# VHH binders against o26223, part 198

Target 1, 191 residues: o26223
Amino acid sequence: MKLLWTSQHIKVTVHIDGKVSKMDVLEAIKTRRSIRKYQDREVPEELIDKILDAAMCGPSAVDERPWHFIVVRNREMLEKIPEVHPYGAMVKDAPVAIIVCCDSSLEKIPGFWVQDCSIASQNILLAAHSLGLGAVWTGVYPLEDRVEGIRRLFSIPEHVIPFSVIPLGYPAENPGTRDLFDPDRIHLEKW
Below, E stands for the ipSAE of ESMFold2; O stands for the ipSAE of OpenDDE; V2 stands for 0.75 times the mean of E and O plus 0.25 times the DockQ between their complexes.

## First folded at step 12 (VHH)

Design y31 (framework vhh_8pnl_2; at its last look DockQ between E and O 0.45; V2 from the best seeds 0.00; counts 0 for: unsure alone 61.9 < 65, grease 26.4 > 24.2)
Fold by ESMFold2, look of step 14:
Structure y31 (fold): chain B 191 residues (1-191), chain A 120 residues (1-120)
Amino acid sequence: as target 1 above (191 residues)
Amino acid sequence: QGQLVESGGGLVQPGGSLRLSCADAGFTFSRYDMAWYRQAPGKERELVARITTGGSTYYADFVKGRFTISRDNAKSTLYLQMNSLKPEDTAMYYCARDAFESYIDSFDYWGQGTRVTVSA
């Protein structure tokens, strides 16, 4: 509430309408595909915030949560990524990319940060998909030349390890759903 | 290595048709998305069409409804029906296992290719 110079009457608008996502989690997992073509359409900051919130919800080794995220929207920077990541060409066409990093000073048990950052990366892909976006995980770690190139490009300190670059945007392609269930991969009680 | 073998290329006049085949001797053919790529002299290899394990398809924009990708999992064979061929379709055509969901570089396995020549 605030006092108004001209009148004591105060108009209050109460919004109680919440809109919840309608995508079931199993549907999200089964229908998510790598998307490498994007519409010329901005991604609102609110959606990026939701995606990063989801990324941070994953489990981690001894709850160490070693992840950090760099959000890249600058066109010049996005266009430079392929210079150090030769198979990341689609990143130059994305409206935004997220770089998943490990801060090694947060490690509590050595060597599990790869699993931790993989969990965060997959959560980014699923959250983006549930919000109507497309994304693709492009690998950085453990390819030494990519790690060094991305670290140099984004001024990432030596104790921080870039793990993945994830371009995302509204999709401009539809690769379709795959039926990949393979019962031969399932072993009951023993190998 | 030579697990994928393309065939069906040849010389054709503009407006003609060809049917490309790709035999995959691997027992796991049905578990992979598959693709056709092409490479014209002096140009980079480019995607022509994809087909998923479930039969969903994607076509490059230049196809414009002229080509149809299909697969026969029982015969481990990928096909590309090419109709209304134009001189710009002249290229070496390759089949590949499509690593569309790879988060690192492609470990695609390419065939040796089959040449398609559309006379000017």
Scores: ipSAE 0.414, ipTM 0.719, lowest interface PAE 1.7, mean pLDDT 85
Fold by OpenDDE, second read of step 13:
Structure y31 (fold): chain B 191 residues (1-191), chain A 120 residues (1-120)
Amino acid sequence: as target 1 above (191 residues)
Amino acid sequence: QGQLVESGGGLVQPGGSLRLSCADAGFTFSRYDMAWYRQAPGKERELVARITTGGSTYYADFVKGRFTISRDNAKSTLYLQMNSLKPEDTAMYYCARDAFESYIDSFDYWGQGTRVTVSA
């Protein structure tokens, strides 16, 4: 059965009209793109809450849930982030950013927090997209200079590790869709 | 640092065709999404077309079916077939590795570009 992947141009009709059409999870995953340009438009707190709720719904090692989230709306702080995060240039243009952190004191099994925070970060991206927002994952950990930069900037305790910075906003760009399915990466029963 | 080398540009009349090529000698070409950009005088660089590792393509709105991006992984070469060229298409065309979905610093590798001039 040749799954004819008909490239259905899922026209993500961002219905501009305030009705957050519930996006199917597969659609969200497939159509999500990194967004680095944002409209001059504030993101409602309700949407941030939904995003954070989604961020906390992922699995974690032994259900530790070591994640913390810093929600940054302050313009001055957003503008400072690029100074310590070179890949975070777009953060200054975003109305809000979420910094995903790990409280290492919550870890029962060391090291899995990276996976936990990754899951949380990805859920943020997917949730944002499903809500009509654009976001991008800008990696902080494990780059020491970025970790310490963000730590200092936000007075993050030593036992808490900044993991990612995710600016969010209404999209001001359309990078198009991608099909990244690669059957060569699939191995049946054995490598 | 893998050097991207563009070629195939030139002077053509309106309605003419060109085929641009981009040779990637540096990294495993097949592992990267690739893109064509262009920059007209006094304008910002803009995306023309993108092709993924899986072969999916994206075109800018102004392309309107006139251009086709393709890749030959065996030759580590990216192509842009440009048909029905217009004076507005006059620009320097650049080949780039596309790391748009990177969550870390993207190594935007740009070639030196190839000039396309469409004039009567």
Scores: ipSAE 0.489, ipTM 0.774, lowest interface PAE 0.8, mean pLDDT 89
Fold by ESMFold2-Fast, scan of step 12:
Structure y31 (fold): chain B 191 residues (1-191), chain A 120 residues (1-120)
Amino acid sequence: as target 1 above (191 residues)
Amino acid sequence: QGQLVESGGGLVQPGGSLRLSCADAGFTFSRYDMAWYRQAPGKERELVARITTGGSTYYADFVKGRFTISRDNAKSTLYLQMNSLKPEDTAMYYCARDAFESYIDSFDYWGQGTRVTVSA
């Protein structure tokens, strides 16, 4: 009888490197979920490169871009992460993990590197999702035991601070959608 | 902190049914993904079922097809409909706010639990 159009069911088509993508930015943000179960499949280096390129495109304080990344594919090393990072138990089951680090020698303004590395971490999650992968942010900083454990495990120098460990792979779970919009958190004109 | 209150447990025969309820005294229930966990003697707590704010559901393999999780945001209540109960389902059942999207730790709030016993 009647086909009613609603904007919430429409997906914007975008062009990426000459190819058409059917997932718009809002869809990517709203449908990204933490993924902790992965298929037994290798993630191609090309996809990791695209994810890291996207990670480096985030804003940073005074454009300091203090982030460095360690890409871990070695199974023995991935299996050791839960020993120093209890919340990272799923990392041992992932085909690859990215460790987001801050090089303090690149810091131009004290303290803002935390926001910088948070932005890079979220961009990794969004980029992975947009490429058909799943990922989860497992926090390291500011928990000192985790910071020092990860530093020791990966031979990270003293002037570099490990911030997060992000395992990723092809997803073996679908957590489903969330409805998180809360108008009580929006204040018009003034508090 | 006891904001979540479970009820509906009891003694039932194999093949029977129970409906568990979890009441959240807070006014923020609709903003949380919610889950049911259970703990059988000698085992750690294990996830039974999860429901997101958007209504998507997840079930552990050992309950698929037998249990149904649902929520009523107007009543701030989470439910677990348990059908075709087995002796292996005997456990304390816990309601939790699901911290699935946490990036540091599972900072979950747990209820005190409701006891389910399946025996002849």
Scores: ipSAE 0.542, ipTM 0.780, lowest interface PAE 1.1, mean pLDDT 85
ESMFold2 (binder alone), look of step 14: mean pLDDT 77; pTM 0.787
OpenDDE, look of step 14: ipSAE 0.244; ipTM 0.610

Design y32 (framework vhh_8pnl_2; at its last look DockQ between E and O 0.39; V2 from the best seeds 0.00; counts 0 for: unsure alone 62.7 < 65)
Fold by ESMFold2-Fast, scan of step 12:
Structure y32 (fold): chain B 191 residues (1-191), chain A 120 residues (1-120)
Amino acid sequence: as target 1 above (191 residues)
Amino acid sequence: QGQLVESGGGLVQPGGSLRLSCADAGFTFSRYDMAWYRQAPGKERELVARITTGGSTTYADFVKGRFTISRDNAKSTLYLQMNSLKPEDTAMYYCARDAFESYIDSFDYWGQGTRVTVSA
């Protein structure tokens, strides 16, 4: 099956090879893994829209919602990310990447944009996983060289801070499951 | 503290077997994904096998079907069972806590390594 939709006055045709499973929320949280290997297959714009909708639904300090997103599909631009992000080599092999940014002009309370953009980044990872995609959060802020490199590469204004780069695609690896529950980190009533 | 100590390397003939061990003196072994890496002379470090906290395993194509990674959380020890060894498996073998889920740079924290030599 093919899906056809319009993005920025262009039409994109995408092949859908198989059924996308819908996960329970707890299952999605517990089974999400970082994915750095992707199939040579485009991600439909509809799925990116669903992921970004989920990203914007997170809690935000004083509901300031300072996040902005850059969606990068251009191969030449994706191939330049590793030049300014040393551990972003996998990005050049991804069909798409989302850059999570903070527009500081939207800040109502200083400093909480970091939590807001972290929440948005995690929601992107969870939403991608729930839709049958794989993604990885590659850190940008607070590493100044990466912040400035990404800013220059994508013409990001000075009042906007790039926070994370998240490549995503259909997964070409399965790292399996983790068992992370540690009851020694839970304290009842007091420390 | 989390010092990793590899052992079990040695000289074997092609087709032989070795079992590598990695002891973690830290208190948190059971909470980390673990991996075996190797580095042959003049080559870059490469992933051999990974095991998650949940017991899921991943293998490099060149060892799949011949090597088995396992862990013993009670003993804080990681193992690599190597069967049907080939001259191409000759390398220094390192264990590491695997920062696969890190959203920042992967930290390199290898043990001292254990040498495996496969020759007639």
Scores: ipSAE 0.573, ipTM 0.782, lowest interface PAE 1.1, mean pLDDT 86
Fold by ESMFold2, look of step 14:
Structure y32 (fold): chain B 191 residues (1-191), chain A 120 residues (1-120)
Amino acid sequence: as target 1 above (191 residues)
Amino acid sequence: QGQLVESGGGLVQPGGSLRLSCADAGFTFSRYDMAWYRQAPGKERELVARITTGGSTTYADFVKGRFTISRDNAKSTLYLQMNSLKPEDTAMYYCARDAFESYIDSFDYWGQGTRVTVSA
């Protein structure tokens, strides 16, 4: 599916658990958790559109924007992912997954696509969280067996590199709050 | 490796209680989310409970309010208070560093475990 993006996007108030809400960006970053249990509830197409819009807003090396996204809703395909992705068992239970890929023909600076696709992947996680969804990044690249397995399963051409598989849905778990700030990792002026 | 040392297991009758402890012998305990897992003979290892650095707790569905996870960062010790024990709770119980936020499901760090046996 090709997504149509226009500067006149209709503002849509998203109802989360029966409430209208919006989330501060620092709050979203601090409270986002990996979610591997999902409600038996479909994710509307318009939320996926918003998430992918956010994914494409990230910076990239020399503005190369090498990313492509495969949106997977088909039950049979979702159920096949664990066959080629050793720790992707939760993907079969998700209503939808997004595969983040690099099209190497779009690279302008060799090798920076990993950073580019990492930025897009993290934006997907944050956008999903802000919309009341839960998601988890399951790593594909640089694990060769996972890369080839996903490429084969989704007919991804050799010049396109699957980077991550991100299942998402309405959360059925709450992993809770963490306190991760570590001042020993901060160095002023020099090491 | 033995840096996480579990204790407090034993034989107990159905309905009884045990308190498991896990001492961190060698790392900065307060900086890690921690978890208890269990493994019955011939079964897969499964999550029992976890506690974050921020103090949030989660429990497996089978716990049904019977267990309480807690931590004492000053003593570098993780606890699991187990009440209303059932024969189904018979297993080796492992203390672990929680890798919940890993995006590649890499190697988990485990203690050697402490055995809990509920008589039948």
Scores: ipSAE 0.445, ipTM 0.719, lowest interface PAE 1.7, mean pLDDT 87
Fold by OpenDDE, second read of step 13:
Structure y32 (fold): chain B 191 residues (1-191), chain A 120 residues (1-120)
Amino acid sequence: as target 1 above (191 residues)
Amino acid sequence: QGQLVESGGGLVQPGGSLRLSCADAGFTFSRYDMAWYRQAPGKERELVARITTGGSTTYADFVKGRFTISRDNAKSTLYLQMNSLKPEDTAMYYCARDAFESYIDSFDYWGQGTRVTVSA
């Protein structure tokens, strides 16, 4: 039985106008795109709080919740991030960035923190999108130069590992939507 | 590394038309956003048009409806239909895979390009 997934083209009207339209979860997932251009507009603290709340709602290994978040609004610091993060050029143009970190002292089972922080990072992206913001995941870990660069820049303790840098802002671009469903990646009962 | 091969460039008069093609033999073509770039002599490479895996298209401001980007996933081929060509459109045109959703690096794979010359 070939599950004919009818790709319902969810027309995600990315309201560029910052109107917080409530998206359902599937819509948010399907219509989210990386946004690297931002309006010259501040992001309210309330939205950041909502995003961080969402970031902390994901599962983690044995519920260890090892994540920490650095919220960066300082322009000087935002401008310095690209110096240590080659893929972070857009951060300098964002009104705010969230750095997702792991406190290794909170890790109960070794190695799962990457999954934990990934879940948190993805929730940040989805929450941002649902709130009418644009964001992009810029990977830090496991690239040593980026890890140490961000560590030094933000005076992050050795037992805390920077994982991702996520600039956020009101979007100044619309990259469109993607249909990435691939039935060839689905295996029934066995490979 | 899959090789992108551009074709279809040439010499045309102002107001003429060309259709560029880009064959992608290296990766699952349908899984990638694709783009056309161009580089004129002494100028920086610039985006001409982008098409996502979902078929969404974006165009540079200078296109003004003259060009159409399209893709044939079955043929793993990207197209750029260029109409109403102008001398200022003279450039080397490049096909690229656009890793727009990468969280590590934006790896654009570029072809060798095809030259478009618009001259009276």
Scores: ipSAE 0.302, ipTM 0.661, lowest interface PAE 1.1, mean pLDDT 88
ESMFold2 (binder alone), look of step 14: mean pLDDT 77; pTM 0.785
OpenDDE, look of step 14: ipSAE 0.293; ipTM 0.670

Design y33 (framework vhh_8pnl_2)
Fold by ESMFold2-Fast, scan of step 12:
Structure y33 (fold): chain B 191 residues (1-191), chain A 120 residues (1-120)
Amino acid sequence: as target 1 above (191 residues)
Amino acid sequence: QGQLVESGGGLVQPGGSLRLSCADAGFTFSRYDMAWYRQAPGKERELVAKITTGGSTNYADFVKGRFTISRDNAKSTLYLQMNSLKPEDTAMYYCARDAFESYIDSFDYWGQGTRVTVSA
């Protein structure tokens, strides 16, 4: 049986490059794509602040909110990330990257920090998209070699766990839109 | 879940054309973004073209205007129409379910490949 969906649209006005655009929340979710090619153009600090504000607004297990963020703009540091993160080759070409971390001293319930940091990572991607930027989540945890590599590179203390590296910039590619709704994955009343 | 099977490769002269096919024996082909990659001798694998479930297409700069990617969801088949072939297009061509949105190492579901040789 085909399931018919209804949704609410919340329209937000976004200032990008001094221009105004409008995007529904559902439109933002459905049109966000991973972006790995960036314009040679700086991202203003005020946009990074807005993205990080959005990142901290996600739900968190027992409201522990264990996330910490490292903002990396230094070109030499960005160029070193691919040495410890093989899937992060595109990071060297980004104007900025955000490293999402868990401060284990803030953890109130064991293990749920992974979901918390996943939520923060997705909020970064979605907020960036809504602001006219492109971003991609490159996984760090739970790959031990990447966790240790990123830790050493950015002087991250042992009680803090690097979770993801998210390069951001003005997009230099357009991968287009997807149609992912699969009613065969929806079960009514029982499996 | 089925295996991706490429076909349509062969030897062709410069300026010629080939049409590659990729059959997905599994159900739900229509629900996956699809891509063509190639790997030339001594080089790493590179993206040639991709097509989303929504019909959006993207092409590598080196094939724009010459290659066309398309899909037939009823036949669970992906195509790559290659025109104006050049010697530098010589490679093994791979069909993949597109893992472009992966947040970890790309685990595209791969076929075995089909060989394209462009020479006089």
Scores: ipSAE 0.550, ipTM 0.783, lowest interface PAE 1.1, mean pLDDT 86
Fold by OpenDDE, second read of step 13:
Structure y33 (fold): chain B 191 residues (1-191), chain A 120 residues (1-120)
Amino acid sequence: as target 1 above (191 residues)
Amino acid sequence: QGQLVESGGGLVQPGGSLRLSCADAGFTFSRYDMAWYRQAPGKERELVAKITTGGSTNYADFVKGRFTISRDNAKSTLYLQMNSLKPEDTAMYYCARDAFESYIDSFDYWGQGTRVTVSA
């Protein structure tokens, strides 16, 4: 068992045999943070596969599952993403990014694809975190400039809509934890 | 938009100390990560320290244990205790609500700043 420590003592337990200690679902949700700094370390394909598997396990409207995923490892392409995505600066430093897209031809009910792709994106983040990786959701849709920028960059067909860009890597930062619970946002029975 | 108001800046000698304060009256202070930034003349604004809603802290490398960021949620106030000040610490110091967790952009709300001058 190899223990990886960040400068702020994030303990990531990685088994020598490549197995990653799984964390509890609630723990994953509560402790996940956007990670924008990454180690100079490649992410194994097996982890990406697990992440993508998780991404496809979420619900979708009438089970339409409209999502597609572009896995980007090419350095040149990663470096170009910030040019079309103002909030994508960290992508150039990541060993890999996943672009979540919607194939509109798969939609059965119009408009729900945003929810579907959001669920997929969040599952990517949670899965990454649970596997000892850091990731960040960089929104593409519905910002037209970002949508078209990513579309052009990756030659995405017109009927496919880029939704999010999610760089991933082994974390090189620890943003810490947050207490985000707000009882004022909870309404009982009625508003 | 809530207003952040910094205070506590001033002129100090090298080795001196200052305590900066930032009052946040605009939003629920306790629900936001907060940060101190500084900008020296002719330089870019840089992060000094950040503190999460959960109290986790992070410091720039140049701080080297000299500064302490803290928060009082009851008072909706952010603090920066600055010890062992150096001339290179001379800058305008800004308080910010730092949106560390955003999928669109980092939305920072800034105060007007308080000036810190370290000079013999």
Scores: ipSAE 0.160, ipTM 0.601, lowest interface PAE 1.6, mean pLDDT 88

Design y34 (framework vhh_8pnl_2)
Fold by ESMFold2-Fast, scan of step 12:
Structure y34 (fold): chain B 191 residues (1-191), chain A 120 residues (1-120)
Amino acid sequence: as target 1 above (191 residues)
Amino acid sequence: QGQLVESGGGLVQPGGSLRLSCADAGFTFSRYDMAWYRQAPGKERELVAHITTGGSTNYADFVKGRFTISRDNAKSTLYLQMNSLKPEDTAMYYCARDAFESYIDSFDYWGQGTRVTVSA
């Protein structure tokens, strides 16, 4: 039934805010805010896939692409994250969280996996915003207690390092916009 | 960066009002979201009110309708107008450069605090 496919396609487009979808890149970067309050609404798997596709498109040192991602939807697991991450209280109220990890076996140049995972984390935040979702980066690495807590909770192997926990959902808050342009931080030709 | 200095705290009766001020000695005040936090004896610090660089405000449920946050960028000063004060509002009140966009929430951007006591 072709009508069924067309109906599903129409429903997908209805779930995307036209204003957010029509945002240019500069607007998306400037209007993205950390979101810690979420609506009681499921995030479709297709949106998570789009976010993770965007996460993997960032630049990577020597193109090592060391990132792996854990997608957490299980309520009991989300409720346990604040026990091992003191600033992750909002995670238990999110419909889904993404854990960004580094597989150290994929590392080709020492230490640059931190930048690679940072880029992937920021791309998750921007992609979520562009799709009408809100997200926040909650830091794990390099805090040893958080790294080991998250590793233990999600059965992460010793050669894999949890980097960040990013809860996301449809936003239930609007923190407004920032004006951060500071010309005093721009030096022409020399310091 | 500049030091944050809170003032305006004191002892008031239930139903009274106080206006807290936070002066930033630095020249970067206008570039930061700002917030008021409080910490009651034996409790953790909690967010009271938040104001963006653009002037948008958010409040904790327990102060909505009673407190008003505002800023004066020309004077590098943050304010908290507190009305209809309750004994439960008794706490040290802290001004902070808001770490709302912090990905770690571990940096202390708070000032020294100002004490508010609402008599029971």
Scores: ipSAE 0.475, ipTM 0.775, lowest interface PAE 1.1, mean pLDDT 84

